# VHH binders against Uncharacterized protein F13C5.5, part 2

Target 1, 168 residues: Uncharacterized protein F13C5.5, of Caenorhabditis elegans (o76565)
Amino acid sequence: EICPMDKHAICNTGHLSCTCSVSQEDEAPVPEISCNALIARDLETGNFPVVSVEFDLNNSAEALEEFPEDAFRDKISSSLRVDEEDVIVLRTSCVGTDDTLTIQFVILKKDTNSSALPFAIEDLIDAESIATRMKAMGHLSQIANLDVDTIEYTEELVDLEFEPSNLE

## First folded at step 4 (VHH; framework vhh_5c3l_4)

Design s2R (from C10_d with K98R)
Fold by ESMFold2-Fast, scan of step 4:
Structure s2R (fold): chain B 168 residues (1-168), chain A 119 residues (1-119)
Amino acid sequence: as target 1 above (168 residues)
Amino acid sequence: QVQLQESGGGLVQPGGSLRLSCAASGFTFSDYWMSWVRQAPGKGLEVVSDISSGGGSTTYADSVKGRFTISRDNAKNTLYLQMNSLKPEDTAVYYCARYGTSLRYFDSRGPGTQVTVSS
């Protein structure tokens, strides 16, 4: 579902999240973006080694109506052979089209002494109908101590803040 | 009860600057994403800027990018919006808003502060 009939979608820049509002005076068209498909989470920078992954879901009308976070985490967990509790969806965003949804998630690394990925990167790239843009962050302590590798698709770096209360 | 109270609005000439403040009480401010939302005359609500709970992530509407800066002081439970190079198109009531436990919805909003940009 998009928004209740008596409300209009309001989206932040970059389509990180949307909310629904009752206010609209000039009847100008509101962008039709699914409020149910959009999330953003705040993670504080900590002493956690993570892998940060961004990918696009193409022609995912089902995901645009309501992002199936639990099913997604289950699929990533099974495909990459990591624990589902270590897969955290950070944000979802629409790129202003009805056929593309961008997902960013992190995978917590249990082995804090290794810079190696906790999964085979080929398993992620071959995921069904996903165009993937990848970067790896080996160690997060503070911004000055961030170890970052760019895996072939993007040079974008994200400062991550991790909030432990969201992992229960 | 959750309370959000904006201040700092007023009348300013084009090219001028204003700083808005939002005093938060009744909740743990440092646990929540916050937003500045505005409603211009004859327009719907627009999210102007968002900031993460720790302040490390910010976003801006294209209409204000490069001119406005959102920030927060978690020790003082205060949200700020620094507005520079103001244009007549920035005339609006500005609201401080809190995201709920889900970042898909605002669950609280202040009463708003009027910003008028006029020569």
Scores: ipSAE 0.006, ipTM 0.139, lowest interface PAE 13.9, mean pLDDT 60

Design s3F (from C10_d with Y99F)
Fold by ESMFold2-Fast, scan of step 4:
Structure s3F (fold): chain B 168 residues (1-168), chain A 119 residues (1-119)
Amino acid sequence: as target 1 above (168 residues)
Amino acid sequence: QVQLQESGGGLVQPGGSLRLSCAASGFTFSDYWMSWVRQAPGKGLEVVSDISSGGGSTTYADSVKGRFTISRDNAKNTLYLQMNSLKPEDTAVYYCAKFGTSLRYFDSRGPGTQVTVSS
């Protein structure tokens, strides 16, 4: 099943919440989700390559009431050397069976001329390179007690809209 | 220039403990992710642990989880690896490594320190 939260819910809660349940084949499309709250982070807009991570749930003893986003973002942050806040989970899906949970994410670009960032994030705009690096790290074999089955490159680019903040 | 110098290696019995240190100079240590990387005899390089610039995020290879602890002291420009419950399989040269700006894992490493776990 597709994660039931829209972009407003994601922005307001600061996390994704998704219960993985059985879905039939081709019946549960994975929707595009974007977040206007990202405006607060002063990030460069543009097309972001989507990377997919598939988790094997066959030996999982625990139902996921909430996707372990902090643990996931920590592992991606560590493997790619980016800030956790720049790892955006777009959508989750359980298609066909409850054997596999698919997570799709992007890495946001920042102004990398800042002295607070020791390295340029522009090096990570290629989804194939991102997936290859994650596979090479070995410590990504498990995230939050979930076995990583596959990490795959996609040819999808997602455009996130950033709009002026009117926050009080 | 970037300089990394490991210390604390040695010979230890199975089940023993060692604490490795890495003295860093030539760059702003507190701005960079740091790693411990090892190479066992006849094997390739293995990343054993990473730590974020502020120390808030850490990772460990499955082979060392629960036994090794990475830490850093940014005031002293020093990286540490506490190794407990050492096994013969942990025998390797251990390198302190600084992460680089390319998609390669690291851009700088020290000369290494030998850890030998033997009866």
Scores: ipSAE 0.005, ipTM 0.155, lowest interface PAE 12.7, mean pLDDT 61

Design s3W (from C10_d with Y99W)
Fold by ESMFold2-Fast, scan of step 4:
Structure s3W (fold): chain B 168 residues (1-168), chain A 119 residues (1-119)
Amino acid sequence: as target 1 above (168 residues)
Amino acid sequence: QVQLQESGGGLVQPGGSLRLSCAASGFTFSDYWMSWVRQAPGKGLEVVSDISSGGGSTTYADSVKGRFTISRDNAKNTLYLQMNSLKPEDTAVYYCAKWGTSLRYFDSRGPGTQVTVSS
């Protein structure tokens, strides 16, 4: 996967996930364009339903320089009994003092061709149901060796704008 | 309509073996995770084993690890459970179950096949 986070600690930038489209993962247009196309399809609703997972990095044994996305997708896949390739990470971001990492993701329904974008909300498994199920699963207190702090369903528009971290 | 039909259950002595089969129809079998789920008399449902849509990933309950093997044949729309070193505690009705987008414990199951381990 090609992503600026490969070259810096994961929390040094609020950059987009490199998995916004499996068909365009390694080529231009870059992931933010694919993600913007997804958002643009549902702009009129004002909100795009996603699942947000917050990880507590305070007890991480290793410095986290990139998000372990394959391990994350594998854990979601096995826990919810959905195909790994239908788990799409839309955004990774840090908050506060680099103590919390937030991952936003969606899951495609089986009747959706995963190589096709943009997706409509109807192509996605209900985000509220995903969050509710994950909260009920005690074994999801850790994903990819990271401590899970919160799992929430959000009806907020996904913000896929990249901004330089050095601007005030 | 989703249809699941189990077969292969029966009476067997402790230490014996059985192979269960589940014939699936009414959906694209190769697109879904499948499970074997069992229920002993007077007890709740227990997920015994899960298998991914392509067969590349499997899980097993601690009670059956090393003894049971789940597999599938997507060309024949069939799910299998090979049960070795059977114990009296394995006595239960075994159900073939399909996972779906509702994320419930299972979206559908077959009528079940009885496995009795007794000497």
Scores: ipSAE 0.099, ipTM 0.527, lowest interface PAE 5.6, mean pLDDT 70

Design s4A (from C10_d with G100A)
Fold by ESMFold2-Fast, scan of step 4:
Structure s4A (fold): chain B 168 residues (1-168), chain A 119 residues (1-119)
Amino acid sequence: as target 1 above (168 residues)
Amino acid sequence: QVQLQESGGGLVQPGGSLRLSCAASGFTFSDYWMSWVRQAPGKGLEVVSDISSGGGSTTYADSVKGRFTISRDNAKNTLYLQMNSLKPEDTAVYYCAKYATSLRYFDSRGPGTQVTVSS
């Protein structure tokens, strides 16, 4: 079924039907931030697929002291109907530009007996499926009050600028 | 084996109230988002309301906002739907549904309970 920009498709797997959920919330005005104002981090160099979200930033005066990771995870959790604790942000980077912030994250499956790094691929929800699903959701033009430019899956984690990583 | 069993449906007059319950077993109830879904005669499934695993976040279809309240008791593995100010257009089979481990798909639902709003 065709879902308008303000709705998300929900499919009943194992039964015959899909429907569009009406999940409306007015997003607060986006604060003016710059990539240089945000804390870069890296948790692990791994050989597993991740979801990459690129945000367009305003190169104006600093508005935030840190990336709003909890708000980001809450938005992903509520949009995809997964637990917030299972949304793991692995990297933040401003590689190559002051006006673009890239976030790489994964989502853990339920019923895994280990959530310790490095993650096993079988313990993660398929990153390509996540990226495809997010792209199909029209209201994800903003996440955590930041403007979304691109959502893609990548086959491995990308290195942060100035990180001494040797991932191939 | 995942089991979901609805109860509390019935015949009610317009403006009346009903409280639906769903007893869940066979999985860790407190780990999953849950949903109430309905199907009116000749129509597709409509998601009525969703609730997060801990109960802190809820959503409602525009057709039921302000009238229906979803809640859960994780200690009792039970999902509830309080339905107030019922209208004839609320007549449907109501299903309790469990979201899959992935991406807003249901992997299980109960057999349903009939709600009829008529005078």
Scores: ipSAE 0.247, ipTM 0.645, lowest interface PAE 3.7, mean pLDDT 74

Design s4D (from C10_d with G100D)
Fold by ESMFold2-Fast, scan of step 4:
Structure s4D (fold): chain B 168 residues (1-168), chain A 119 residues (1-119)
Amino acid sequence: as target 1 above (168 residues)
Amino acid sequence: QVQLQESGGGLVQPGGSLRLSCAASGFTFSDYWMSWVRQAPGKGLEVVSDISSGGGSTTYADSVKGRFTISRDNAKNTLYLQMNSLKPEDTAVYYCAKYDTSLRYFDSRGPGTQVTVSS
């Protein structure tokens, strides 16, 4: 089953990929679906235009147990003047040393039919424009109380199966 | 065709108050973030305040925090800006603006309303 668009993808520090969550029903089955299934990726390359935010975790007061997605989406939505529900986190990549956290996300256009999955590029705000605007904003040096190292446009989704893992 | 029309500007003394209104048409007003933007004589555009589609989130420029309040009435397709404790530095043309989906610029703004703060 494809996760409903009203559910959020989350990442725990023990996991190297995002999964769809059920906010109020922890005992309900969690769909084992890649967040990539929400988007129409290029069939030859697997590429899709996303905004990639890399966080430096060296100054975190506590070990990050889970990504603060609501705070992240609130900060993105208020800074870019889009609705929180239109900010979709597609990938959370956690390094086993807890030094770096990478978030890849997209933003839905307001006229997008959220029940029509997978989303095509035409349903989304141009990722390069998002990254360019975010870089121009000085107040985005921190998002969700996390230090921002880089913000970039990319067409490559991080595929964690090709990265060494030391968390398991 | 998106149409935005501001009103409520005028001449006011320092310390006074004004309430600006913006009538919106040609789009589903309740679906979009709205902004008040101003341009002082000989200066660039400054975003003064933003409000979310449902009105639950607002932001303000540091220059107006505590003095200005943005609000909206989605049933009337109208955006408001309550301006209190006005200063000479607030003298500007005030524009009502809708953000576009490219996030690089406002896709539409009204013709503006002049606010002059002078003794």
Scores: ipSAE 0.012, ipTM 0.392, lowest interface PAE 8.0, mean pLDDT 71

Design s4P (from C10_d with G100P)
Fold by ESMFold2-Fast, scan of step 4:
Structure s4P (fold): chain B 168 residues (1-168), chain A 119 residues (1-119)
Amino acid sequence: as target 1 above (168 residues)
Amino acid sequence: QVQLQESGGGLVQPGGSLRLSCAASGFTFSDYWMSWVRQAPGKGLEVVSDISSGGGSTTYADSVKGRFTISRDNAKNTLYLQMNSLKPEDTAVYYCAKYPTSLRYFDSRGPGTQVTVSS
């Protein structure tokens, strides 16, 4: 009996996910906010530099219903020697495909208050340099048990429309 | 191809300061992140500081935060490490590296310069 493909549900919508997690004080829930809230101070500066990681989901043994963000941040943190709380995943997308997942992220400079929103571009480590460093690392062929297809520097169009907080 | 040459190491007393330099050639220095990596006697490699290609972003190991400052001069193809308030535990061979290293892997690094902190 043929069952529908129910793996990788995160890609079933074909839409960008613009939900960002921000660390709070110990033993407090982590709030979920829109990506626009993180950069609202500089919405008019235009394109926003990010690091894009494209994952190949073909032949994945596990169903992917959500992105394993904590495991991703841990791997980036240990590999690049940055604090895990400074790794901010901004966007998740499966545009035009159900077998390729693109993650866009930024890294805050060390000692930037990760709870102080919105962040300016000046608070971020240079995305092009991050992508260059990551490409030089052989051990980043897999991140969070997912196969990495590409790592690149991209510039994203900053949305001018503010997204309200989803913390009700 | 890639050439990295460290200098500025030596013997210094606890609480003293040293400034390390790394002269780079054989690649477009301004396009790459640079790192200072050290290895203490009988210990593994430790990345102590990183700097972005344009110099606008830096990171530091917790062991050196507030005491060391990394900088670069892209016009001179030179990387620097200003080391203040030196401690005996800072005694190590210091290496200049072109790419970030996992603690057991180097892509490109120099021959190193010895820093000894003792009386």
Scores: ipSAE 0.000, ipTM 0.132, lowest interface PAE 15.0, mean pLDDT 67

Design s4S (from C10_d with G100S)
Fold by ESMFold2-Fast, scan of step 4:
Structure s4S (fold): chain B 168 residues (1-168), chain A 119 residues (1-119)
Amino acid sequence: as target 1 above (168 residues)
Amino acid sequence: QVQLQESGGGLVQPGGSLRLSCAASGFTFSDYWMSWVRQAPGKGLEVVSDISSGGGSTTYADSVKGRFTISRDNAKNTLYLQMNSLKPEDTAVYYCAKYSTSLRYFDSRGPGTQVTVSS
């Protein structure tokens, strides 16, 4: 068996690889909501490139109660081979006239033993490479049970500052 | 310098099991996704399985799904591959590989360990 006895294989649509989860099926359907109800986060932008993912909510197969940010980050993590905590969602916004939801994110990696600020520009994963990998891995069509309309990288810049740890 | 050293390969009968280990040094092991990749005689490199830096996410090639299990011990800087129900087509050199920060390719791999499945 590929998974432990108490776990089940979960496969992404269009992808040949599966991950092990404690849940065999997606959660029960939740009430349908508008794009405005799915806006979760809006962070300032500065000096870093970002990746933009657009979802057409009019074509979504599942009703959602809120934007599934953790599932989105898990999907990006699995397809791009980075830790979920390194996937930073910068903006979640509704654009256009067709209830289009736009998610902008970056991927950062930090030294876990460093006392410096939590991110370094040398650890930023290139937005073009991220978009290329997502397309190549077949994650173009669906993320977090939402159909992906468009995946593009952008030259919009983000300046991410993290609060220092209060450890001693 | 990044160093990866595989062990645990050998000769086994069809239906048998082997456990591969990879000792990692020269980098912060717990910060990187790791992979087991293999190369069968006369064939190209195939990604067998991947595991996230914390071990919470794993992927498997369809050819090994249900038979192989990838795991890691970050305290020991060691990657593992448990191989069950081995088939002759699993015969290959198995490499431990580290993903680069760009995620477009592997930037490091070990010298490999030979797995031979034969009756």
Scores: ipSAE 0.000, ipTM 0.249, lowest interface PAE 11.5, mean pLDDT 64

Design s4Y (from C10_d with G100Y)
Fold by ESMFold2-Fast, scan of step 4:
Structure s4Y (fold): chain B 168 residues (1-168), chain A 119 residues (1-119)
Amino acid sequence: as target 1 above (168 residues)
Amino acid sequence: QVQLQESGGGLVQPGGSLRLSCAASGFTFSDYWMSWVRQAPGKGLEVVSDISSGGGSTTYADSVKGRFTISRDNAKNTLYLQMNSLKPEDTAVYYCAKYYTSLRYFDSRGPGTQVTVSS
């Protein structure tokens, strides 16, 4: 996992992946939230469906040096009644805008023994069902002090391997 | 508790048609992908068709493409399978299945309805 030039890698076994964090050694930290200052994750998600959350940054918290992933995972886990360690954030993106942040994540089924990437689709909770349930929850209009604009799913099932012998 | 109940099976001649229904209760039907799966005598379980929670996306096994149509009515909590141009190899017990994200994983299925295609 390679980080952009202004980021450094943070690896956590609980997340099953490495993340890229903004350098916080800036001499004069900006007081305003900025998509340009938030973390980036470079994991390929094309082989399985993911949930996408778009945040509106126009009236969000005044200062964020990085995406508050732990607060996000905690809010999702408590709202959907899943274990926090099963909430996996795969990508954060500010592409094409400075006022919108997109987060892509998946939720592993409880007691999934192998969490290696790429995830097997049978180990994931249905992304469309997650997005539908989250849209129905009024208390998810804000997550981790960020205003939620859109919750959708993207289905990119490209060459997902499945053992035929397991079906017979 | 999740309950799924299939109906509409029976004996039909090759080239005939049948329409299967599945009545669902005990969960928010409109939140879940649904599947029709079958098991022929002496064979493993085969997924024949899947439909997204809103009905906008469907998939079919190559063996049934162009002959079977899956649909759902979320207001009635009912899943359907229209089967046309039936062949002897379509003989199987057909199950309505609720599943998560896998075409081959079910967290619940009904007791099944028998479809027999013979002359």
Scores: ipSAE 0.000, ipTM 0.088, lowest interface PAE 17.5, mean pLDDT 69

Design s5E (from C10_d with T101E)
Fold by ESMFold2-Fast, scan of step 4:
Structure s5E (fold): chain B 168 residues (1-168), chain A 119 residues (1-119)
Amino acid sequence: as target 1 above (168 residues)
Amino acid sequence: QVQLQESGGGLVQPGGSLRLSCAASGFTFSDYWMSWVRQAPGKGLEVVSDISSGGGSTTYADSVKGRFTISRDNAKNTLYLQMNSLKPEDTAVYYCAKYGESLRYFDSRGPGTQVTVSS
């Protein structure tokens, strides 16, 4: 389970995890549910390419209470013929104004220990190859009952940003 | 459903010690990794220490290695943080946090307990 969609994640620099905030603001910046774990702890992982999938929620049949990560991983692993446990979702970002959800993920090579963090770049399947393969697959126009708008890869820093979880 | 409640914070002099406790309820405590997370005034969250579901594996932030010890008592659904040789830089609100089904995110956090280290 990920943070509920009505909560904001607060990401820790130097570590792989985010904390869900119970505070809310209608005009808050894009809610962020998880952080890029791969730059969080080990300088050696540095900046590395990730796959970015942007979902268009305007055409969604149901309200999204949380990102369906297991269904997403099932669809990706089946389509790309990799183990589901090797599909690692690093960041989810929701834009309520545009009903847009952005997912950043990586895929570990089959013999990588998925519990060992931080990951080395050489343990990852090439993000450009993943994005190219996914774009060629017509059935990935929809993943986990969500409409896919774009699939790209980023060669630059995966941003890790945070904001106070609660002000009292 | 999930409830986490920290205790044991307070004011302490540099070089002193404190022991934090976190009482957990509403889930099977022994099935989940747990973490202590802190936030200093005007700063972001820092994960201080992690502990595996059975207590056999622990990790620490470089800033606290050798000074802090995380532990858990699964029979009592309680998480602990023993803090020794405290420094002014350790001044923060300390939160007990529960990992979800994945070590990629926390799905729950307590309200926090204040630790102040000052002369």
Scores: ipSAE 0.000, ipTM 0.096, lowest interface PAE 17.6, mean pLDDT 68

Design s5P (from C10_d with T101P)
Fold by ESMFold2-Fast, scan of step 4:
Structure s5P (fold): chain B 168 residues (1-168), chain A 119 residues (1-119)
Amino acid sequence: as target 1 above (168 residues)
Amino acid sequence: QVQLQESGGGLVQPGGSLRLSCAASGFTFSDYWMSWVRQAPGKGLEVVSDISSGGGSTTYADSVKGRFTISRDNAKNTLYLQMNSLKPEDTAVYYCAKYGPSLRYFDSRGPGTQVTVSS
């Protein structure tokens, strides 16, 4: 699970940014979904090229307790012709209205060890190229059974701030 | 230097079958997604089918779903396309293609093999 969500992965009006499932110390070998502070050397807060996918939850036909990250990564892998292990989800954010979910991800270049942290920007496939490719593929109107509203290149990660009073 | 060489094309009757092969060299074949792309006379390029680096994921154009099967043998650095129930509209030059680091474009393509479906 990435975000504490109730029925339909509803996002309450507020500020929630889900973080990584890893710590800086590798105490157990786990699949690494890196946090902002761990993904790039000397990463200035908010200055990192990523692909942002915004999902529209208003038309969701299913109750969603947790973000289907494996299905998302599988869909990205098959759609962009990259290995699933190279798809790294960095943020899942439920900021704003009750009906929008944002996921931010990067894709590692073929020669990059997917367990190596922190990543340099040079280790990543150009995010603008990824976003352009995804926009060109009409079959990406849904990913992991969620309706896609926008796919954008951005140079900023969603903040890691959490507002508990805006979520139950 | 990346090299891709197709084989297996030819003349077949409607309803027939062909199996195309692509021999790859000059790169780590098992690290890359591969594609079969075709160009019919007077038409643009059409991506027919794609296959993931490990072979676990495949896609097909709507025009060939249920008739064509893409596969690969990473130990032999070879890509295959099994073409069944061929139709006259499948007549085209078929190219083996490798996606590049940008992933938006093919960075390498073979010289092609001609497939002609005619009675």
Scores: ipSAE 0.011, ipTM 0.264, lowest interface PAE 9.0, mean pLDDT 70

Design s5Q (from C10_d with T101Q)
Fold by ESMFold2-Fast, scan of step 4:
Structure s5Q (fold): chain B 168 residues (1-168), chain A 119 residues (1-119)
Amino acid sequence: as target 1 above (168 residues)
Amino acid sequence: QVQLQESGGGLVQPGGSLRLSCAASGFTFSDYWMSWVRQAPGKGLEVVSDISSGGGSTTYADSVKGRFTISRDNAKNTLYLQMNSLKPEDTAVYYCAKYGQSLRYFDSRGPGTQVTVSS
């Protein structure tokens, strides 16, 4: 099965896995921001609304050792009409004996002069609008051969300001 | 104030090629998805192609897939449509369009450029 991920310990590798190796928690008190999101902070600062997607793994043809992040970002970017590079997977969560995978992501708008809250711009960056658009896509019941169970917007706004001391 | 201005239209023979350009101003061009849409005489608007803000994602209508290529140059605030193997059915006014707050509709469109494919 899959387990909670400890991003901080492996940040310098640039890679994440949903496969439980040794020590794991049944639940994390506060999920850590992924290494991909920390790298993305090099490009943008601001407060970005978090969108959550839960996958039901019961119908998966094969076990997942790694989330197909590129296929996920391609599907989201084409559906929302944003660049794949602007779809940042913030966290992945894989819990114990459960057959669900939770992906949290944000959408970046590149802005070099002033970082604004994404929901203040005109192109569906608001978390509720993103979740609504994804639900309206019809064939979004599957992404990369994974069954989509739930799409939710959250109350969380994440600050992606880059901290150079955290990147090797 | 958003401004979009198409150029490059004209008369071309079947099988020929043409490249359309759209000069954008009044907004941060690199932040928005852009589209080429067309309207043939007596027909409604048809979305021909879309391109993401950074150019990494594109879509095409089935009628033009394999023949047309959309691209953009964010340093020049310019959108392009390369049209190859043109057919009489491609005769239309071609518009440069910007998506707005909703990706279901455009908030801005240029005045259009006429493309006529005729022998």
Scores: ipSAE 0.000, ipTM 0.141, lowest interface PAE 13.2, mean pLDDT 63

Design s5R (from C10_d with T101R)
Fold by ESMFold2-Fast, scan of step 4:
Parts: structure tokens; C-alpha cells; sequence
Structure s5R (fold): chain B 168 residues (1-168), chain A 119 residues (1-119)
């Protein structure tokens, strides 16, 4: 799960600042250790393609409060064959009267291990490919009804703030 | 140090069922995604099914969807593949494979177990 029940995860995409709030406002204090750890893992790059997907949540305005980030990451991981820890959810928010949940996330890339067996798979990091595969595999439809026509892709420069804790 | 050992292969009639097992050792089994990969005579390698570290996520090749079920027992360090409604085209050597840090490639696989489907 992203947050305790009845709360929303709100992150600023430019600063990767995350918090759990009962409000749907975009107010977030400085990042907790999780956001800082994710920034630290991708220190070598300051550029991430930000994927934005919209889901029609016709069955509940409270669905956002029960949104399980770990289950979402597990399904994205399965669909794209990337590690769950490489799927970073930046923001989840509801928009207006449309009962629409918007999820913004990025996928960290890791270099191919030279000792690995070369079973090549498609590099599915764009929103259309991601949505198409998730829908085909049924993973995401267990959380929300996904309509590929509502998916949009934005490619933004993410302003990374690296703050490693040195306690020794 | 990583060891993967498949078992349960054999000869079976079309329409039959078979269950493969993979015994894993030398690593923390519960921390890694696992896969069943096969190679039919004269063909390349095909990823049949994947399962997440906790067992919550699975994927299947279109050729086996609805017929095969992947599962794992983390307490026993064992991976399973239940194969139902077997077809002659399922004849292959089946390998148990471990993903590394990247889920795009495997870093280890077992010696394989032969599955033959014929009348």
C-alpha cells in the first residue's frame, strides 16, 4: 500500500517530495526516506520519462483511499518484467467530477548483467505499450478498469534532489 | 553456489497432465522472481511463465495460457508448474530459471527436465 487506509499519496514530480494526506491538495513536505532512496538509486541520470495514466473509477470515490501501491507496482513489474523496486509512483490523485484516478510513475532502467542469459524482451517504457500490455495480461484491471483511449504520455525532465544520509 | 534442479518430466499422452518441480538452493529464494523456460526440438528458448518473489503476480505465454499454472512454496524453496491439457507442441526440455536484478534476463537456470507429449 502507498499510505494507511483513508489517505492519499501526494508527490511533487519535480522534487519527488512525498507525503500521505487525507486531503486531495498537492501539499507535500520534504521526501521521506523512501523517496530519497529512490532518488539515490538513479543518481546517474537526471532525466526520467514520466508516465501518466488515467483510470475511470466508476465504482467508488473511496477507491483512492484503498489504492494499494505495492499491488500496483507488482502488476506493473509483472507486465513489463522489471523489478518492483524500480517502479516509482510519483503521484496519485482524483480529478473533478469524472471519478478519474490519475497515476504518474517512472521506471528506473538497469543495465543488462553480462552473466545473464539473453532472453530478449520488448522494452515497454512508453505509456501506450505499458497500458496495452497491462490490459492484455489483466493485471491492472483487478485494481481499476483501464481504457487505453484515456492513457497519455508525457516526457519531462525530473529535477532530482540527491540527499544521502551519512550517519558515520 | 546457486543451484536449481528440475524434476517431474516424462512421457505423457495428449490431453494428459504433468507437474514439474524445481528445488532451489544457494540463495534467498523468497527474494527473487522465478521462471519456467522451455526449448522444443530445433527451436529457440521460450519463456513459459513467470512468478513474482511473493507469488502475487504471474505471467503466461499465450501458447500455455489457461492450461498451465505456475506456483511457488517459499518455505520449501520450491517452484512448480502444473501442466494440463498437454499438446504435442508442448514437447520440450523445461528449465527452471532465476532472474537477477534485471527482470529482462536470467542469471541462472537448471539442467532441465524432458517433457514428451505423444500418442
Amino acid sequence: as target 1 above (168 residues)
Amino acid sequence: QVQLQESGGGLVQPGGSLRLSCAASGFTFSDYWMSWVRQAPGKGLEVVSDISSGGGSTTYADSVKGRFTISRDNAKNTLYLQMNSLKPEDTAVYYCAKYGRSLRYFDSRGPGTQVTVSS
Scores: ipSAE 0.000, ipTM 0.123, lowest interface PAE 15.8, mean pLDDT 59

